# VH-VL binders against q0atu2, part 164

Target 1, 119 residues: q0atu2
Amino acid sequence: MLDKKARIRTSREYRNVFEKGKRLSGRFLIIYYVENALDNNRFGFITNKKIGMAVIRNRIKRQLRAIVREYQGQVKNKHDIVLVARAGIGKSSFEGMEKDYIAIMKKAGLFARNANKID

## First folded at step 9 (VH-VL)

Design q45 (framework fv_dusigitumab)
Fold by ESMFold2-Fast, scan of step 9:
Structure q45 (fold): chain C 119 residues (1-119), chain A 122 residues (1-122), chain B 111 residues (1-111)
Amino acid sequence: as target 1 above (119 residues)
Amino acid sequence: QVQLVQSGAEVKKPGASVKVSCKASGYTFTSYDINWVRQATGQGLEWMGWMNPNSGNTGYAQKFQGRVTMTRNTSISTAYMELSSLRSEDTAVYYCARDLAYDSGEFYFDYWGQGTTVTVSS
Amino acid sequence: QSVLTQPPSVSAAPGQKVTISCSGSSSNIGNNYVSWYQQLPGTAPKLLIYDNNKRPSGIPDRFSGSKSGTSATLGITGLQTGDEADYYCGTWDSSLSAGYVFGGGTKLTVL
């Protein structure tokens, strides 16, 4: 359930991320990411038929969108990010996907520092 | 002008290995999966597996597990399929084919290489 | 024996309509999109139909596809001699060990 403005929707936009973006792989996820010229982040999701039946692919896609939505406020602004589900993701729990997402986004340097923290 | 151009015909003895190449041009090589499909003389099409050229991830048909390896060299936009422990039943034309991956999860082959004939005989 | 069942041959006269069936199961056609490929003698296959009923650029509208339940159909109207070829349906099989599967192929003869 991401807002239309926050989703990568066209094949041209996906191609741009793959062509110009950086790649980082986790256990269940691969991300491709590039800085955009917009005022917001956009996310794309790829769950190929290779993962399993449509019901499994659709569940995974929904769960990934929910994870991304939950953590969208922590992502450094002005990025196009594509999440590609790896074949093994079908055996992961929701918590496993969430943990992998957080880990890979931190490694990519895409999670923003808390600007309001004073110490 | 999307093109997939494959290496030339091969003749191999039983027990040998063969490595077929597929050079892509006219598109961003890393944005599309490469699949391998074979066809024995007078027979139908048989899918062997897929390879993602950006990640290097692969998925192989169960029948070929343990004797097929799919790789790529992104600097020259070339995919490779190596089949080991060749048998006479492996005599076929081997095709590479491009597979589109987007948000909708499509799986179909929009462009094909011209094919590489591999003959396994003693 | 192929996972997807097609008739081995079909024939019709120029100008006629022909249909080619492709039958599978819930794990393949029943749950996934179907594509159709044309193979002219001595050539590589060519995509005719994808996502059940869509045509790539350059494929004439006399080629059509449809899917109902666990079966798919390729329709060809206004048959021409240049349509003589082998036709293959294909789809993903969502059972963990099968992968992408093709029908056995149908040889179309235009008499």
Scores: ipSAE 0.006, ipTM 0.595, lowest interface PAE 10.0, mean pLDDT 85

Design q46 (framework fv_dusigitumab)
Fold by ESMFold2-Fast, scan of step 9:
Structure q46 (fold): chain C 119 residues (1-119), chain A 122 residues (1-122), chain B 111 residues (1-111)
Amino acid sequence: as target 1 above (119 residues)
Amino acid sequence: QVQLVQSGAEVKKPGASVKVSCKASGYTFTSYDINWVRQATGQGLEWMGWMNPNSGNTGYAQKFQGRVTMTRNTSISTAYMELSSLRSEDTAVYYCARDLSYDSGEFYFDYWGQGTTVTVSS
Amino acid sequence: QSVLTQPPSVSAAPGQKVTISCSGSSSNIGNNYVSWYQQLPGTAPKLLIYDNNKRPSGIPDRFSGSKSGTSATLGITGLQTGDEADYYCGTWDSSLSAGYVFGGGTKLTVL
């Protein structure tokens, strides 16, 4: 579970990332990201109605938080990052979501070259 | 470069089914959802549903649930919308449209097909 | 009845400015981004504005969008005869009947 300090919580904070941030699309995920003026990273998670029923959306959101938490030590400091789940993610495996996350974070230049799970 | 080309006009009797096609070109077909939107003569736009061409997943507007089926054939980059149990009220122009989803509460249609006129009359 | 309310028509002279409103509720415009579509007579709709206020490439800056609370507005300045069309707002509705919803449309006449 991500600590409250590491979460984007208000609509104003989400709006800032969407309006000022860069965008990068993966197979199952889109990320929006912008450098912040804080001493830590913050993450937001969007799972829309197109993905499926609430039980599916809640599962996906929990799995994405788990993935982000596992790799948080590899993310460059001082960024606000919003993960938007694409409609097809509901049929993806956990491994598929994890691979897509790693790929897009590396492509964005937000990940260390040898990104690994937190040990 | 991006283009959606729809099948030609159809005339159907009440109770029949119609299947409209939408052939995509100029982009990776499986990377963007296809939506279907209809418009009765002199009326506004009405959203029918979305279809994910990679997964085959669909979501239909409540009004059309049980009567509409949205499918695709990825080998020919073509989306299909089949509407059954046709009534005179189904007489409309049917559009396919490509979408880009951002947020949990929105998406938008950046490219549209030219439309397919479906007339339901006895 | 459409879920999103637009005026049925609006008119102005060439060179003038016009605004078209789109009113919804907390489950649609209040929670979600708004798009605007232009439909010229006899043609398919075309995306004018997305993400409340952003323009696709090729759309002139005469077209602008904004959103406040549960309402959105499309602004058109320097009106031209070629702007004569139907304009639709659209957004996702987050309620239990969730789906994409359009406004009823506004017919713009350039006199």
Scores: ipSAE 0.007, ipTM 0.564, lowest interface PAE 10.0, mean pLDDT 84

Design q47 (framework fv_dusigitumab)
Fold by ESMFold2-Fast, scan of step 9:
Structure q47 (fold): chain C 119 residues (1-119), chain A 122 residues (1-122), chain B 111 residues (1-111)
Amino acid sequence: as target 1 above (119 residues)
Amino acid sequence: QVQLVQSGAEVKKPGASVKVSCKASGYTFTSYDINWVRQATGQGLEWMGWMNPNSGNTGYAQKFQGRVTMTRNTSISTAYMELSSLRSEDTAVYYCARDLGWDSGEFYFDYWGQGTTVTVSS
Amino acid sequence: QSVLTQPPSVSAAPGQKVTISCSGSSSNIGNNYVSWYQQLPGTAPKLLIYDNNKRPSGIPDRFSGSKSGTSATLGITGLQTGDEADYYCGTWDSSLSAGYVFGGGTKLTVL
């Protein structure tokens, strides 16, 4: 699970990211991101009803949180990041969602150097 | 004016690999997924996987994982599907198809290539 | 094995109406849009219906689609000899480890 301090929780906080942040689109995900004044990252997740029934939207949201949690150590600190699932995300595999997330985060310059991984 | 034109028929021996091409024209190649679907003689349609031409990301049907690779060359608007370790059961017509519905949650293939016959025989 | 169930064949006389059923589950038809494809002998499939009930440009209004719960139906009215073909339903299976699934196909014969 993501710690509660790592979650964007209020509509006001979401709107701040949308209004002031940068936007990048991937295959299944759109991210909005902005630097924050905190000592940690915060993540928000949006799945709209076009994706499908609530059970599927909740499943996708859980999978996205799992992906974000797995890679949280690679994300540059002090950012608010909102992930918006595109309607087509329902046809993605877990690996496909994970690859899309990594590609977008790298393109945004949000992945920190990994000293234990030589590229 | 949308067209998907596939490479010609192939005859392969068991154990070989085959690489089928699919050249797109009449639209922005990187804006829509390409899917691959095959059909053995007298059988139904069988989905193999999807490939995002912008990112290169793929998703493969479980049956083909480990044997299929889907790629593209954006400079020539061409998608590829390579199937390895061929068996006689892989004898089929292989189609590429454009997926218009991915970003709207519709999931449908609006244009198809003409098909490539792959025959696996000794 | 097909994940979506269709009757293997259907037949009717010219001018009549037929319906072709497609049955699935909550993770596929129950949660996603259904498409229908026509395959004339020796040709690639052609999209007939998308988004449960919409026709692409060039598809005559004799073809219609509907969806209720976990089942979908293709309707063809005013049957013509040129409608003899195999018909396939298709949809995405929404489990995150699954993929696109087709019905087993229905052969339509115009007697």
Scores: ipSAE 0.006, ipTM 0.557, lowest interface PAE 15.0, mean pLDDT 84

Design q48 (framework fv_dusigitumab)
Fold by ESMFold2-Fast, scan of step 9:
Structure q48 (fold): chain C 119 residues (1-119), chain A 122 residues (1-122), chain B 111 residues (1-111)
Amino acid sequence: as target 1 above (119 residues)
Amino acid sequence: QVQLVQSGAEVKKPGASVKVSCKASGYTFTSYDINWVRQATGQGLEWMGWMNPNSGNTGYAQKFQGRVTMTRNTSISTAYMELSSLRSEDTAVYYCARDLGFDSGEFYFDYWGQGTTVTVSS
Amino acid sequence: QSVLTQPPSVSAAPGQKVTISCSGSSSNIGNNYVSWYQQLPGTAPKLLIYDNNKRPSGIPDRFSGSKSGTSATLGITGLQTGDEADYYCGTWDSSLSAGYVFGGGTKLTVL
């Protein structure tokens, strides 16, 4: 699980990332990201109604948190990052979402050297 | 050397199903996605879907959703694509292709099978 | 109908230069990397360009790629008779029916 300190919690914090951050689009995910003044990274997750019913949105959000947790040690520190799920994500597999996440983070320059999962 | 070797040509009647195989060698089969692409006679390339050989997870093009199933057998490094409820419009060459794009964050196909001709006619 | 638009044909003489365009939208080329594939008559496609402008090992530098906005271009210089083939662009489409899409293909005839 992600530590509470690693989560974006307030509307103000989300607004800051959207207004000041850079945007990058993948197949199933959009990330918005900005440097923070903290000692750690924080993540936010948005799954809107275009994805599907609440049960699908909750599953996707849980899976995205698991992916972020798995790779959190590879993310360059001091960033606020918001993941926004695109409508098409409901048709993706877990591995498809994971692949897209790694791809976007590498393209954004947010993954440290040797950030790939081995095996 | 990396190779993808596909099964031989098939002739099917409308309404039947066809299952094409793609045997991989020369690399770790479970490390790269396999995609399926078809090409009708005299026409362009059409993407059908991808399959992750480690997990078995898939993603299909909307046009084929409900008719296509992509599977694998990791013990023999073989991917399969089964297309059901065949129509004459499904007459095409079917290709499997390895997806190397993971590292760059995109899908692109670096090695392709030789193709399997499927003819649907009565 | 292809989501990505290519000219159906292009022709030039040996030694000349050609460019092949590929036009899409923000959900595909605008947000994603473009690849190019060469298909010689009777053969499977072969990767020519990936990540907009990179060449796989073994592809000569007379093949080049570029991308601007929602369009991509394949350039071929020093045309040879062996370049006569169909050329396809390809990219991911991030729309609701997400998937990989190819251009309609361009037949290159070397005169």
Scores: ipSAE 0.006, ipTM 0.568, lowest interface PAE 12.7, mean pLDDT 85

Design q49 (framework fv_dusigitumab)
Fold by ESMFold2-Fast, scan of step 9:
Parts: C-alpha cells; sequence; structure tokens
Structure q49 (fold): chain C 119 residues (1-119), chain A 122 residues (1-122), chain B 111 residues (1-111)
C-alpha cells in the first residue's frame, strides 16, 4: 500500500493525467504520465471488469500497488502516473507484472539511476 | 518463422528526407517493440530509438530528436523510420530490430532486418 | 566516443580462447543486463548473449557471458575461423538521456 499523498484520488486528477499526459503501453500495463507542480510523485490504478472477477481485480490492484511502492524511490520526482491494467494481466505472475512495470518506466525515462531491483 | 524484411537501398541529396520500411512476419507484430540502429561504413552500431507498434509510442536518442520519426502501419505489419535534413554523415546501413527484452525487464534485439543502405551525396 | 569501452581488436589462433571486455558505469552496465551481438562481414548483427549470460537457441556453449559490477565479458572457447567478426556489447543507459547504448566494437581476427 502507498501513502495517501502519493495516490491520485479525485476524478479531476485522473482526467488531467489522461488529457495532458503521455501514453505508453506494455504487455500487461498501460501508463499515462505527466509532470506535476508538487514536490512528490502520485500514482493511480485502474483495473476494469475485462480483467475478471472482483477477487482477481482486487489481487491485481494490491500487487500493482506493492510493485509501485517497492520502486517508488527510483521514480523521477514530480510526476502523476496512472497504471491501467490490460485484460491479459489476470494470467500474469507477480514477477511478470513487475518486469512489465520496470520496462515501461525505463522506456518512459521515469526511472532514475539505480532504477532496477533485479540487477 | 520470424523475419524482418527492409526496403531497398536509397541514394539521396543533402537536405532530403528518407523513409525506410521494415515488414514483420512470423509473429504478432503488436507484441514487441521495434528498434532502429544504424552503422556508418567501418564504424560501430548506433541506436536511434524504439517504437511500440501497439500504441505508436516512441523514444528517440537525443542526437536524432527533432530529425527522426518512427511510425507503423499495423494492417500490413510494417514499421517505418523517417530521417529528415540528411547530411553526408547520415550515410550508413540502417537496421530495424525486434526487442524481446520483456522477460528480464530489459532491452535486447533477438531478430534483425537485413539492413538498408542510405547514401547521401551530391 | 562510445559510452561502453571495448578493446578495438583481439586475435588468436584456431582452437584457442579469447575474452572481450566491455566497461561502463553504474547508470548502464551497473544497473542493467548486458547483451552481446556478433556481426559477420557484410551481414546484420546477430544476438549471441542476453541477460548477461544466457544464450539464444542455436548459439553453441563455447560462447559465454558474465558481468561483474560495471563491466561485462564475452568468452569464446575453441576458436574457429567462422568466428572472425565484430563483437558488440549493449545495454540500457538509465541516465538523463535514457536510451540503448552499444560498445565501440571489437574486431576478432582468427589467424
Amino acid sequence: as target 1 above (119 residues)
Amino acid sequence: QVQLVQSGAEVKKPGASVKVSCKASGYTFTSYDINWVRQATGQGLEWMGWMNPNSGNTGYAQKFQGRVTMTRNTSISTAYMELSSLRSEDTAVYYCARDLGYESGEFYFDYWGQGTTVTVSS
Amino acid sequence: QSVLTQPPSVSAAPGQKVTISCSGSSSNIGNNYVSWYQQLPGTAPKLLIYDNNKRPSGIPDRFSGSKSGTSATLGITGLQTGDEADYYCGTWDSSLSAGYVFGGGTKLTVL
């Protein structure tokens, strides 16, 4: 779980990221990201019905928050980032989601020095 | 079988633009990024950028930012790299390559096109 | 000027072994996995090693890779005339200008 101030909470804030942000797709994840005017990063998470039953969606959401939290210190400061889970994510392992997240964040240029935990 | 087939050799004058194509077959085109790498005669490999064929998102090496555009047409499984404002220093073989780095969260190029020679001369 | 440093050339006789070094920094080799590519004269590069030490199907086990800190090494044993080629290391660079970087290349001559 992430700290409250590091989470995107309002529909207005989500809308801002979708409308003004860049989009990058991985195998299981899509990220939308934009620089913010704060001194910290904020993350949002979207798991829709296409993924599967509520139990699966809740597991995916918990695992994505855990991954983001673990790599929080590697993310370049002052960004709002929304993670959208793709339909196929329900069949992925925790390791598969983690690798996809790392790959997307690196491609987006959002990871700082010492970004990967699997070195 | 996986194959990347590139367009034929080009001869251009300084100031022109060139657009190289890379047709993919033998796999799901939208599942793997395409990278572009060039090599001047007798020189080393130089990475130009990546393009995600599913989203259309791109990332370019700083040296080429503003001069290169990478696109795709998913209906024909073809990637494109367009380089503008050509100079004699752009004379090189241009390669497309498939990125199979997802397994490790990294980048590596498992299949390469045969290369396209671009000659810039007056 | 390449960000990853390789010796420009190496040479040995058939049956011998060679090692090719690739040196970088914490933002590239130190933080990411290394790949190696073989380029035979007049051909496109071919993936030899990925994830520091793994071989794709079809690559013989006389080719090996390793990584320690900010350096990587390609090893070739039982050298054959068909190994005469240019060898490149490559990795992601996590610095401010994030992107993929190659070493300058090493020309292997089999005499």
Scores: ipSAE 0.008, ipTM 0.667, lowest interface PAE 8.9, mean pLDDT 86

Design q5 (framework fv_dusigitumab)
Fold by ESMFold2-Fast, scan of step 9:
Structure q5 (fold): chain C 119 residues (1-119), chain A 122 residues (1-122), chain B 111 residues (1-111)
Amino acid sequence: as target 1 above (119 residues)
Amino acid sequence: QVQLVQSGAEVKKPGASVKVSCKASGYTFTSYDINWVRQATGQGLEWMGWMNPNSGYTGYAQKFQGRVTMTRNTSISTAYMELSSLRSEDTAVYYCARDLGYDSGEFYFDYWGQGTTVTVSS
Amino acid sequence: QSVLTQPPSVSAAPGQKVTISCSGSSSNIGNNYVSWYQQLPGTAPKLLIYDNNKRPSGIPDRFSGSKSGTSATLGITGLQTGDEADYYCGTWDSSLSAGYVFGGGTKLTVL
């Protein structure tokens, strides 16, 4: 699990990322991201109703947290990042979600320079 | 006016490496990804990868992983694509293209370089 | 090995309408926006359509795009001889290869 300090929790914080941040779309994921004034990264996760039932949305959210946690050491510090699951994500494999996350984080310039070797 | 201007034609022997340049002008070079796409004679378009000019990070198509390197020099707004261990099937026109989708949240290439012909022959 | 299927050729007379199809799967077109590119002989590709149905500045409204399920369509009305070109669809593919993919291309002949 991600520590509480690494989670975006308030609506104001989510709104700040959406309004002031950059957006990048992947296959299963959209990320919104902005530099923060903290000494750590924070992550938010959104799984809306178009994905499916609560059971599916909760599974996707857990899987995304696991992926983010696995790769958190490779993310450039001082960013607020919100992951929004796209409608098709419910039918993807864990590996498919993981590869999409790596691709979009690299494309956003948020992974360390050697990130092109990450898998 | 946005422009991407590529280096001239190259002739290489099998096993050599080629490095193609793409000079950007008319916009903030570091704001959009540069993608590389190739096209063999009489064939379709084939995506090779992307390079983020702000961070220097890259993502390569699986087929080119281990042979391609994409870099940039921000002081001269120039992107580079180097392809190693050349084979005859690498004979193609190589294009750089700006990815406006980076800023708008989808993937699409709004401006393209004129292309660089690379011929690999013995 | 194009994962997106286009007819290899299409032809029509000046002033007529043509449609060019692009067929994929849930891992590409079904989950993503589609772009279309025009390549005149001897030139670099040019963006015609992005986000399924949007035109860049300078592209005339006789070019249109649409998407339904796992297929996309490029429509061209009022055909002109200058439209003779290769047309490519393109989109992201979310299969484990994770990258941008193009259709095989369609050669449009205006006779």
Scores: ipSAE 0.006, ipTM 0.560, lowest interface PAE 14.0, mean pLDDT 84

Design q50 (framework fv_dusigitumab)
Fold by ESMFold2-Fast, scan of step 9:
Structure q50 (fold): chain C 119 residues (1-119), chain A 122 residues (1-122), chain B 111 residues (1-111)
Amino acid sequence: as target 1 above (119 residues)
Amino acid sequence: QVQLVQSGAEVKKPGASVKVSCKASGYTFTSYDINWVRQATGQGLEWMGWMNPNSGNTGYAQKFQGRVTMTRNTSISTAYMELSSLRSEDTAVYYCARDLGYSSGEFYFDYWGQGTTVTVSS
Amino acid sequence: QSVLTQPPSVSAAPGQKVTISCSGSSSNIGNNYVSWYQQLPGTAPKLLIYDNNKRPSGIPDRFSGSKSGTSATLGITGLQTGDEADYYCGTWDSSLSAGYVFGGGTKLTVL
């Protein structure tokens, strides 16, 4: 569950992240990320038709939000981050999506080291 | 039918540890988070933390951080909550509860265990 | 101490209407969905309302929820003696040092 203030909600805000942000690709995920002027992180989620039918896209989106929620305390503050699901994500397990998320966030330098860890 | 069945009452001395179990049935254990909530004598409900049975990841309330550990055994669909360095104020009923919180803005407990009474006395 | 504020007690007669308030802040109620839980004496809590105003299967329409700004309200109409219980609101707190938070609870007495 992600609180509404932690969500990127408007097309304008998504466009800002895509245009000004950095891009990093994982196996199942692409992230676009940019530092914001707020006191908190905001996340956006894109699951396009290439992934599959609406029921699959909605499941993936829900699972990605759950993953982001679990690791929110480890993410460095003041970032807008958009997760774009790649076509192959529909065939991944929850654990596979989670591992890809952790790997890509670490490579982006967005995970705090020993500062804000949950267990 | 969905059920969460907890272990029986415990009596402990100050400084001891207690480990409460919560056995799930009637659904896919790894698909829903398990939360732990306690109700100390004379007090209201107090959230202790969440545990994701698929990943094993946890998040603990700040008050319990360093004293609580939440784990699971997926082969028997059982969640565990261990509380260490027990004090008299830890005397409470401890509940496990299932969380449907996989969507943004949605976090609630739709099924609860029957509770486990833990008494800490000298 | 509870982060969400509820009145400690409310009372009404059978057949009457009662409302129970729950007050928070922007980091919890103001930005998240609110749930309500009923705890009958000697039993585990039971989900009454989720997502501010939705009822689980089996909960009668006498129970309703609403949310405005940083406050939520549980409404009970056609009050019955079996409604005598403790009622708790709950929600997520969006700050990094918090998680799920409950109100202090309200004891409903049916006179």
Scores: ipSAE 0.011, ipTM 0.563, lowest interface PAE 14.2, mean pLDDT 84

Design q51 (framework fv_dusigitumab)
Fold by ESMFold2-Fast, scan of step 9:
Structure q51 (fold): chain C 119 residues (1-119), chain A 122 residues (1-122), chain B 111 residues (1-111)
Amino acid sequence: as target 1 above (119 residues)
Amino acid sequence: QVQLVQSGAEVKKPGASVKVSCKASGYTFTSYDINWVRQATGQGLEWMGWMNPNSGNTGYAQKFQGRVTMTRNTSISTAYMELSSLRSEDTAVYYCARDLGYDEGEFYFDYWGQGTTVTVSS
Amino acid sequence: QSVLTQPPSVSAAPGQKVTISCSGSSSNIGNNYVSWYQQLPGTAPKLLIYDNNKRPSGIPDRFSGSKSGTSATLGITGLQTGDEADYYCGTWDSSLSAGYVFGGGTKLTVL
């Protein structure tokens, strides 16, 4: 599970990211991201009913949190980032979601340049 | 069922601090942000800031940055707003309000406290 | 000074239609959803419209909202004496001084 302090939890914080943030689309994910005034990064996760039943949506959320946690140290500090699952994500593997996440974060400039070479 | 109940009226001298409480009931307190809005006599509504009851994170309007502190106590479902260095211009009714919007781009205050009158006079 | 501009007052007779305007900019109304709040004398504000044109449960359909570009409008048809109140528009301002902003308010008098 992602640390509680690294989670976006309220509707206000999600809306702030949606309204002020930049948007970037991948194959299975959309991210909205904005710099925050905190000492840490925070992540939010959205899965809508078009993805599938609650069991599938909850599985996707758990897998996305695991991916985010694994790459947490490579994310440039002081950002609020919301991951929105696209309708097609239910057909993806864990590895497919992971690759899409890495690609989006690199394209957004949110990964530290040298972290990808070390890891 | 949903109710926000605020503390009673306060009278303060210039330079003092005031702490207003807002007790929530009828819903899961940690699931919705609490916002604070004030209104001087005969004047319009002025947004002061938001407080996330789950994380404790806050965002304040620039005008109040450095003078306002918004906190909560989750064990008693109560939000607090403390305003320091009070001036006569801070005389107003102070409201807490719940922010319900979770869907994309929704910003709205669906339930409001009854208001707390704060009077600052010498 | 308010960031969103409303007329200070409007008036109409019972049964008539009235509209209240709310003007902003691209950083607020232009990019964000608008809400409307009704404040009866001596009471806390009440949510009347959210997401530009949606009504909470219990709000009659004679109240309506709309948004075009950087302006929003609240419409009230079949005006009743109980509608006499102050009306405020509100939205998020996504500029560098980000925060929730209210219009200056409009006093509706039912003649």
Scores: ipSAE 0.006, ipTM 0.550, lowest interface PAE 11.1, mean pLDDT 84

Design q52 (framework fv_dusigitumab)
Fold by ESMFold2-Fast, scan of step 9:
Structure q52 (fold): chain C 119 residues (1-119), chain A 122 residues (1-122), chain B 111 residues (1-111)
Amino acid sequence: as target 1 above (119 residues)
Amino acid sequence: QVQLVQSGAEVKKPGASVKVSCKASGYTFTSYDINWVRQATGQGLEWMGWMNPNSGNTGYAQKFQGRVTMTRNTSISTAYMELSSLRSEDTAVYYCARDLGYDYGEFYFDYWGQGTTVTVSS
Amino acid sequence: QSVLTQPPSVSAAPGQKVTISCSGSSSNIGNNYVSWYQQLPGTAPKLLIYDNNKRPSGIPDRFSGSKSGTSATLGITGLQTGDEADYYCGTWDSSLSAGYVFGGGTKLTVL
């Protein structure tokens, strides 16, 4: 699991990322991201009812958190990043979500030049 | 194991400020948010705000914005809540509480301090 | 004004079952997790239920929670005299400046 300090939790913090941040869409994910004034990155996760039942949404959230955690060392520091799962994500494999995450983060310029999976 | 110990009772005059402390023990202080909740005599619970002890970030209820300041000292695992421009309506028991919530919209306070009585009277 | 509505009081005899309701809106209970707290006279509140229906370690099975739409319910079975207390529901509310809100509280009397 991600450290609690690396999580965006409040509506106000999510609103800040949506209002001030940039948006980029992938196949299964949309990210909103903005530079913060902290010494660390923070991540938020949104899985809406269009994805499916609570069991499916909770599985997707756990898988996305695992993916983000695996690649946290490759993300440029001092960013607030919100991942929004698109309706089709429930049909994706873990590997498919991982590839989409890497692609979108690279396109956003948020990954280090030689980004590699960290375990 | 987990314990939150608050400072003692305070009696203040209108217009003064009060600073309540909350010393945490039995867990990693910087891993969990501290929330402040007050309760006037015979009344219900009223949330005041949250403070992230790792980042120092805070969020205050709109009613208290401009009058409340929440801080911490990580070297002694202590959270503080200062309320200024005190009025008689601020007479209440003030609690600190640890937040175990992890996800968006997930807030729950598993351990509470014993409370600090603040009386504002002339 | 509390944004979450609870009955001011409820009463039942020892061994009976009681339920305490908590009503809100889409911005709070409808989209967020609900917690319940017990406050015995002269003490700090104690967490009874979190994440709508989960019990912390040490809370007996007599206490249960549920959520449907914009309402939540706390259930207490096998009522005991030691259950006399004030009970509060609580949740996050996104309709204001993003804050936690409590219900007005329900005084449980064991007659």
Scores: ipSAE 0.030, ipTM 0.693, lowest interface PAE 5.6, mean pLDDT 87

